# Ledger of designs, part 36: VHH binders against Geranylgeranyl transferase type-1 subunit beta (CDC43)

Target 1, 376 residues: Geranylgeranyl transferase type-1 subunit beta (CDC43), of Saccharomyces cerevisiae (p18898)
Amino acid sequence: MCQATNGPSRVVTKKHRKFFERHLQLLPSSHQGHDVNRMAIIFYSISGLSIFDVNVSAKYGDHLGWMRKHYIKTVLDDTENTVISGFVGSLVMNIPHATTINLPNTLFALLSMIMLRDYEYFETILDKRSLARFVSKCQRPDRGSFVSCLDYKTNCGSSVDSDDLRFCYIAVAILYICGCRSKEDFDEYIDTEKLLGYIMSQQCYNGAFGAHNEPHSGYTSCALSTLALLSSLEKLSDKFKEDTITWLLHRQVSSHGCMKFESELNASYDQSDDGGFQGRENKFADTCYAFWCLNSLHLLTKDWKMLCQTELVTNYLLDRTQKTLTGGFSKNDEEDADLYHSCLGSAALALIEGKFNGELCIPQEIFNDFSKRCCF
Key: E = the ipSAE of ESMFold2; O = the ipSAE of OpenDDE; V2 = 0.75 times the mean of E and O plus 0.25 times the DockQ between their complexes.

## First folded at step 9 (VHH; framework vhh_7n9e_1)

Design v1 (from w06 with S104D; at its last look DockQ between E and O 0.86; V2 from the best seeds 0.00; counts 0 for: pae E 2.5 > 2)
Fold by ESMFold2, look of step 9:
Structure v1 (fold): chain B 376 residues (1-376), chain A 121 residues (1-121)
Amino acid sequence: as target 1 above (376 residues)
Amino acid sequence: DVQLVESGGGLVQAGGSLRLSCAASGFTFSSYRMYWGRQAPGKGREWVSGISGSGGRTYYASSVKGRFTISRDNAKNTLYLQMNNLKPEDTALYYCATEYSDFDLLELDYWGQGTQVTVSS
């Protein structure tokens, strides 16, 4: 490890703020850009700024007001003339409107507006029912999972679109933001029994969640966060929870074992990754998997900080992937900072500090404020 | 779009060697870690080796360490796996992969179609 040269803080907060600000400055209000990921860029940038104590509502609320134009309400050409709504990524890409709104852009936009404290939007502009109907239409009737958007020809989810635990999380998070809390609330719009069945079918034999029985910490975090938002974590067996905790702890790279109480050496130890987390067995550590693994552990047990070596993962993030000259965090110690890893590295640190809501991926104080001000 | 095309598989006797190649396109190859994985008949997928974008760091599963060597040629956008002292348990479909994301919620794997390696007793 390098010695810290800063005074009491090893975190280069001002550099991180500048890093996130640059991404917002390079993203003007122009709707003719070639990048359809503007909602994600905004979300990751203002989430990072908020983590570092920038009042993003005061500083960026006016500048980002153009996001509201990406909320599209339309009528499906189906037998019921169903009204749906959601967010698009680019206004030039909205033909037909019903198939260009998608779940990821919708979630990113809603979370961004929560961080901007745009409560008038949630009280007056958001049509909760039409948005929830869009989520309904994205559910696969046979599997209970979700796709990201509708096929404009059928007004149903495309059979060729990916449907995995990511979109289950996104769908439930959107409904939660719109006020669904009880099983009855969710059942008005989605088949929660089929959704739970799909989630349980993604359990891996030896713990965790993944595709094709390959445990994956990202899918695990999505599944656990979905179950948490559905108040359904108790539906997991004790054995599965224990196996999953064990699997997650083994993702931490350490020369001294995988648990705080272990003295055994890690046979696959790579000193360049010490303290970091792998997303899967036999892969390199990665900044984002610090967040996904820690969030998963946090959801499974209150003792998560005692069970994993949070000081070691903090050292990995600050000494290996924090970029002190530019701000931000990189995927690993050999690459430049990028927005995704900068946001999730910052979120991992905030989660360890107790300041981050892992289920909705926003700072805890922002979540608390939203919950108090926008009644559901 | 990202494309990964594996080649170099085939039938080989136990103790023999093969060199696999993976041609990559649709992304800045030198900026991304690359991996080799495999799937044996009736078994799940497993990762066997990884290499950093620069090529300066490599990783091997314990089952192949000392026998397999991963490398890359960033000028040709090509990933390699040199497999020596092959054993029947190395029989599998071998695929190259990367975690590639353009603002996805998760970094997911892009996989090649794979190339079959069969090691006879």
Scores: ipSAE 0.481, ipTM 0.781, lowest interface PAE 2.5, mean pLDDT 84
Fold by OpenDDE, look of step 9:
Structure v1 (fold): chain B 376 residues (1-376), chain A 121 residues (1-121)
Amino acid sequence: as target 1 above (376 residues)
Amino acid sequence: DVQLVESGGGLVQAGGSLRLSCAASGFTFSSYRMYWGRQAPGKGREWVSGISGSGGRTYYASSVKGRFTISRDNAKNTLYLQMNNLKPEDTALYYCATEYSDFDLLELDYWGQGTQVTVSS
């Protein structure tokens, strides 16, 4: 009877709150060089604060006006004069002919607004159709994948931009937020079949998803989340699901190997990474992959907590990568806390507790409230 | 811009040794984990070794453990891979890589052009 010594919560909640708050306070001054990433910074900070039970809508409601100003409409130089809309990272970067609207900023902004409970915005202000048209234009007609931004001169996706599974997720998440729930809804704006084809083409032989037949936990999470949002997880074969689960479980660093395969020592075991998750085979564990792997497992099976060692993950995060002095979480035990890993580390903990929606990457309570109040 | 330039590859007989180098620029080298990966003909990419930013921690794939040694000189922004007792199975294009996060939802891997290692039987 391993008495779960409910030891005092090793979580330094107050420090984490201060950590995330600091990042929000620095947005006007210190992040001038990061104008492109402002929406991400806001998203990660607000998400983190929400996870640690800060009423962000009450505390930061005054910033909604600022957020709303970053929503812009643009007319494409096409024969139809297509009106698209989305969010920009900075109002200063409105350089003529520069692509200012991109999928990531748009998603981060929308999710932030959801967390800030700006329901009025979604109901009355947001032009969902023009936003969806932007997403439509980002889809590659040849592959079904998505680019992050449009070249306004050619109305084509930038040839330099990646079209990997991240943008598939981001695109579908945006459409979901805009009210798409069924295949028919999605088909109004995107070629869902081609998208599904693309996602399926990213299946790796040994399970999981990745580019060039290299399984990656982040890409796997993106793919599975996308499929979940499209209500299409059933399109995956049972074998593939099993293989993927197995692959994910092997990403947890443990001296005892995978719970299912206790006899096989993880060849990549490092005591410093004990309980953490790898992004890929033969790499060090990172805080962020705790979330990506757990989210993936969560999406694939209801028994995910029994298959992986959630306690070890918790220990990894709280004892190895949590920064008790500054707050936040670091990538690994040697680095300083950063906003990205702080958010995802926190999200991983919240996911384990059943308080996080991994599909949209926001707190579950906030998701529930959004779903109840916003009529799509 | 992150730049990684690999060198030191070549043709070697089985049992021989090579030392690979990777010159890094465009980022704070000492703050990032570095990796060596390889891709054999007709096979996928595999990671063979990793090293922490400080150099205090190293990782090796089982296939190269005991034969390869990863090291770094942070003052020179250079990553090294000493390869001893090379086998024909080690024939591959070897890449230097770093993990970098720039708020792009996922951490991205940056790769060099690679250096070819060929081990003859």
Scores: ipSAE 0.805, ipTM 0.920, lowest interface PAE 0.7, mean pLDDT 90
ESMFold2 (binder alone), look of step 9: mean pLDDT 81; pTM 0.823

Design v2 (from w06 with L108F; at its last look DockQ between E and O 0.72; V2 from the best seeds 0.00; counts 0 for: pae E 2.9 > 2, grease 24.4 > 24.2)
Fold by ESMFold2, look of step 9:
Structure v2 (fold): chain B 376 residues (1-376), chain A 121 residues (1-121)
Amino acid sequence: as target 1 above (376 residues)
Amino acid sequence: DVQLVESGGGLVQAGGSLRLSCAASGFTFSSYRMYWGRQAPGKGREWVSGISGSGGRTYYASSVKGRFTISRDNAKNTLYLQMNNLKPEDTALYYCATEYSDFSLLEFDYWGQGTQVTVSS
């Protein structure tokens, strides 16, 4: 009876592999490409392929070796002649900000190189100190948060760039990859007390993290992952953790589950969203918020699989947003697959299976190999 | 560039009606879910209603259900909110929004400047 569900997999693995491979094949591999998102496209594609059991280091290591040229080391025009380094999105100088190193491209490139097992790069080419100094320069001295890049005129973080929990996560993830583990390690490059203060200031009254007291599961995942990498999750109060878990569970849409709908005769229940997660109150479910909510729950409690309806979210992903003809996942059942939702939908499934490292957003086997190889 | 321009706000007596419009440009409007949100004095932003790209699915916050109707005209790239039986607590800046990704980790809300609705008495 319990074995009646051991039939063929509902996951169209071959279609997903081809979907991610097509994105790599269409990516220009020369310095004349105009796509400033190349590092992100590589990261999402390689992560998706890794989730579906492609040995990406063996298959794509040589093919993607050109991405190393996007690592730029430079000397700032400041009183100390500070040396910094990072990754650019394009080598073509006529594209605005395309040749500027930034935090997102740097993280995407580093994680991609880890997935490709390019550890010689980490041992011979990557200047960890100059990279960490770039991260240091991106920290806002008054708020403790981070911006994505420097203003080329002042060599300070851009005053018009957004600074939010996303860039706090990226900054800390980069430092972690560079070897920072203890508070003393991080404090060599950033003001961790101001960073923690900023993160705590983004707590919402009813739990979770967000802006303008609007809880947001993406910012929540970024904040919690940042705290996890800083070994600082215990700095959250028990009340806030409980409120956040409750808020996250209520993001799951179900007539029988965490998000409460009115009676069976109420038109507010939408079967198309059943089992999926909202990223915010009063919005539709979305493939990426399955990942952001599940990762947040995973970081907050060991019991997360027992507390939410993982079978229902799996059904939402496989029955509503998986695109069985083309591969990939869509944002919702009315749109075509796109790379972002394909990666995060796949990551949500892998997280449920225990095969994904949510803190660094890479497959768990990749993280384990990196950790053993690069023992800091 | 994505652009969302709200209009149709104003002063109305309690129990009255108002129809908001949102003109959209810079993206394929019919491919995106659209939302109305509002921000009242002393409250954070809240999402009031949403509608799927095709218009076939709608969602309402419990505070407005039965009084507000969201709709869209994909030929005109326009989103609407019909607000009936207005109450003083509906007083807020109303804005339309959609979600968009710039490949930097998260999807972002793109929203307009908003249109003020003030319900007297």
Scores: ipSAE 0.437, ipTM 0.757, lowest interface PAE 2.9, mean pLDDT 84
Fold by OpenDDE, look of step 9:
Structure v2 (fold): chain B 376 residues (1-376), chain A 121 residues (1-121)
Amino acid sequence: as target 1 above (376 residues)
Amino acid sequence: DVQLVESGGGLVQAGGSLRLSCAASGFTFSSYRMYWGRQAPGKGREWVSGISGSGGRTYYASSVKGRFTISRDNAKNTLYLQMNNLKPEDTALYYCATEYSDFSLLEFDYWGQGTQVTVSS
């Protein structure tokens, strides 16, 4: 009877709060060089604070005006003079001819506004159609995938930009937030069949999703989340699901191997990474992959907590990558805490507790409130 | 801009040895984990070895464990892979890589152009 010693919560909640707050405070001054990532910074910070039970809407409601100012409309140089809209990272970066609107910033901004409970914005201010048109224009007609931004000169996606599964997720998430719930809804703005085709083409032989037949936990999470939002997880074969689950479970670093395969020593075992998850085979564990892998498992099976070792993940995060002095979480045990890993590490913990919506990557309570108020 | 330049590849007989080098620039080398990957003809990319920023931790794929040694010189911003007892199965394009987070939801890998290793039976 292993008495679960309910030891005092090893979580340094106050330190984490301060950590995330510091990042928000630094936004005006120190991140001038990171203007492109401002929306991401806001998203990660607000998400982290929300996870640690800060009423972010009450505390940062005054910043909604600032956020709203970063929503812009523009007219494309096409024959139809198509009006698109989205969020920009910085109002100063209006570099002539540079695409200021991109999918990631738009999603991060929207999610932040959801967390800040600016429901009025979604109901009365946000031009959902023009925003959806932006998403539409980002879809590659040949592949069904999405580019992150548009070249305003050609109205085509930048040839330099990746069109990987991240942007598929981001695009679909944006449309979901805009009110798309059914295939018919999505089809109004995107070629859903082509998108699905693309996602399916990214299936790897041994399970999971990735580019060039290299399974990747992050891409897997993106693909599965996208399929979930499209209510299309059933399109995956049972075999593929099983293979993917198996692959994900093998990403957890353990001396005992995968729970199903206790007899096989994980050849990649490192004591320092015990309980953590890898992004890919033969790589070190990383805090962020705790979230990506757990989210993927969560989406694939209701029994995901029984299949993986959630306690070890918790221990990995709290004992190895949690920074008790500064707050936050680091990528690994050797690095300093950073905002990205702090957010996703926190999200992983919240997911384990059933308090996080992995599909939209926001706290579950916030998602519930949004769903109730924003009658899409 | 992150730059990784691999060198040291070549033709070697089975049982022979090679030492690969990767010159890194454009980032704080000592703060990042570094990896060696390889891609054999007609096969996907595989990671063969990794090393922590400090060099204190190393990882090896089972296929190369005991034969390959990864090391780094942080003062020179250089990553190394000593390959001993080479086998024909080790024939591949070898890449140096680093993981980087740019806040774009996922981490990215930066790769060099690679160096060709050919092991003749």
Scores: ipSAE 0.801, ipTM 0.919, lowest interface PAE 0.7, mean pLDDT 90
ESMFold2 (binder alone), look of step 9: mean pLDDT 81; pTM 0.821

Design v3 (from w06 with L106F; at its last look DockQ between E and O 0.86; V2 from the best seeds 0.00; counts 0 for: pae E 2.9 > 2)
Fold by ESMFold2, look of step 9:
Structure v3 (fold): chain B 376 residues (1-376), chain A 121 residues (1-121)
Amino acid sequence: as target 1 above (376 residues)
Amino acid sequence: DVQLVESGGGLVQAGGSLRLSCAASGFTFSSYRMYWGRQAPGKGREWVSGISGSGGRTYYASSVKGRFTISRDNAKNTLYLQMNNLKPEDTALYYCATEYSDFSLFELDYWGQGTQVTVSS
C-alpha cells in the first residue's frame, strides 16, 4: 500500500463504505417496481466497496443472488432461429422495454459477478456463445458501430438507434469477458475491421475522440479502452497520440491555462475547480471527468503521472467533492453525493494509487484474479 | 423527455443588446448546471457561458466575459443570457444545454434547437 499524494489520511473510508452499503441495502425496496438501472446500481456500489477493501464476494454474494434471474436466454424470430442471451434491467412487465436484454445491463451484470467471484454461475449457467451472438446482432453491418439492443421487428439494430463509442466499448468488453483475445477470436462474432474503421472515424482534428468533431474525454476513454482490449492502441499514429495527451492535460484546470507550461492567465479560471478536469473545453470540472481523463492518459502513456498534476486532482476530489459527513463524492462542490460520482471519484483515486484496471473499469486485484481463472 | 426551447434571438445593430431565454422541462431544473453554446456559419460549436444549479457559480468564455451575463430563475425553470455590446463576430445560432445522465457511462448533453442572433455592422 502506498500514498498517492499527502497520504490516505484525508480519505473518509468508513463513511464511503457506509455510503455504498446503504445503496445496496435499499436496492430491493427502492428499485423493484420501476427502476431499470438495477444492474448499474449494483455495479457502482460493489465497485466502490471493493475499492475500499470490502470483501464483496463474502459479504454480498448470497444476498445479491437475485441478480442472476436477470439473465435471459431467448430465441430470435429470424430465419436462423438464433439463440441469444443477456441481462435485463428490470423484471417488471409493465415498463416498456424493461424486459429487453441490452448491452449496458449485460456488461454491468458481468462485471458485478466477476467482482462477486461468482465463477460457478459463469461455468454452469451463462452461455458464452449465445451472449456473444447477442453482441454480434448489435453491430451495425454498414458502420461497424453497435447499438444497445435489438429492434423487435427486425431482430437487428435499427438504423435510427443510438450507436456511439460507448456501445463499442461495451460490446468489446463483453466479448473480452467471454474469452475473446485475438483478432481471430473477436472476428468469430463481430467485424473488427469495420469496428476499427468506425473508431478511427471518431478521431478529432486536434486530438482526442468525440462526436461532431468536439473532443470529449468520456468518448476518448471509451475509444482508448476499446482499442486496448483489441490490442490495437498501436494503430493510432504517434502524432494523434501526442495531440490527445496534450488535449487531455489541458483539461486540468489551473489559473495559468490548463497545464503548468502555459504562461497566460486563464481568464475563465474558477478557483473552486482548481486541479479538477473538464470533460470538454470551456466547461466546469466534474468528478467523473477526473476519472475519464486520467484513465485516458493512463492508457496512452506510462509517464502519465509525471505529465499531469495528480496531487492537484487528488486535492480537488478530497477537498471539493468528497462528502465527509455522508460519504461519497458529488459531481461538483455545490451538489450532494450521488452513486455514480462516488464510484468514479473513488476509481480515480484508486487509479492514481495503481489499484484500478482502466481497461475493464474494475479494481486491479479483481482483474488479476479474473485473469488467472481461465475464461469461463 | 428533456426539452430545452430557446427564444429571444433576432437582428441587432453592433453595440446593441439582446436577451435570450431558455425554457426547460422534463427534469429537475435546479439540480443541473446549464450552459449556452453557439455555432457560427461554417464553424464548430463553441461553449459561451455556464451556470451552476444554484446560480452561485458562473463561467464565461474569454470572448464574451464582461459583455454577457448568464442567469437562471429556478422557480420558472428558465435560463437567460443577457448579451450587451454585441459585435458582428457574435453572430451565431445560440443553444442552451444541460448535462444529463440516467446511469449511462458518462453524462451527455441535451441541446435545444437554438435561436438565431445576427449582429449587423
Scores: ipSAE 0.439, ipTM 0.763, lowest interface PAE 2.9, mean pLDDT 84
Fold by OpenDDE, look of step 9:
Structure v3 (fold): chain B 376 residues (1-376), chain A 121 residues (1-121)
Amino acid sequence: as target 1 above (376 residues)
Amino acid sequence: DVQLVESGGGLVQAGGSLRLSCAASGFTFSSYRMYWGRQAPGKGREWVSGISGSGGRTYYASSVKGRFTISRDNAKNTLYLQMNNLKPEDTALYYCATEYSDFSLFELDYWGQGTQVTVSS
């Protein structure tokens, strides 16, 4: 009877709160070089604070005006003078002819607004149609995938930009937030069939999703989340699901290989990574992949907690990558805490506790409130 | 801009040795984990070895464990892979890679152009 020694919560909640708060406070001054990532910074910070039970809407409601100012409309140089809208990272970056609106910033901003409970914004201010048109224009007609931004001169996606599964997720998430729930809704703005085709084409032979037939936990999470939002997880074969689950479970680092499934010692085992998850085979564990892998498992099976070792993940995060002095979580045990890993590490913990919505990557309570109030 | 330039590849007989080098620039080299990957003809990419920023931790694929040694010189911003007892199965294009976060959903891998290693039976 292994008495689960309910030891005092090893989580340094106050330190984490301060950590995330510091990042929000530094936004005006220290992140000038990161103007492009401001919305991400806000999202990660607010998400982290929310996870640690900070009423972010009450505390940061005064910043809603600032956020709203970063929502812009623009007219494309096409024959139809198409009006699109989205969020920009910085108002200063409004360089003429520079693509300022991109999918990631738009999603991060929208999610932040949701967490800040600016429901009025979604109901009365946000031009959902123009936003959806932006998403529409980002879809590649040949592949069904999405580019992150538009070239305003050519109205074509930048040839330099990746069109990988991340942007598929971001695009679909934005449309979901805009009120799309059914295939018919999505089809109003995007070619859903082509998108699905693209996602399916990214299936790897041994399970999971990735580029160039290389399974990747992040891409897998993005693909599955996208399919979930599209209510299309059933399009995956049972075999593929099983293979994917197996692959994901093998991403958890253990001295015994795939924990309960392998009798042989993992020759590549690193004790420092024990319980952590890899993004890919033969890589070090990373805090962020705890979230990506767990989210993927969560989406694939209700029994995901029984299949993986959630306690070991918790131990990995709290004992290895949690920074007790500064707050936050680091990528690994050797690095300093950073905002991205702090957010996703926290999200992983919250997911284990059933308090996080992995599909939209926000706290579950916030999602519930949004769903109740925003009659889509 | 992150740049990785691999060198040291070539033709070698089975049982022979090669030492690969990767010159890194455009980022704080010592702060990032570095990896060697390879791609054999007709096969997917596989990671063969990794090393922590400090060099204190190393990782090896089972296929190369005991034969390959990864190391780094942070002062020179250079990653190395000593390959001993090479086998025909080790024939591949070898890449140096780093994980870099740009605040996107997840980290991107940066790769060099690679260096060709050919092991003749």
Scores: ipSAE 0.783, ipTM 0.913, lowest interface PAE 0.7, mean pLDDT 90
ESMFold2 (binder alone), look of step 9: mean pLDDT 80; pTM 0.820

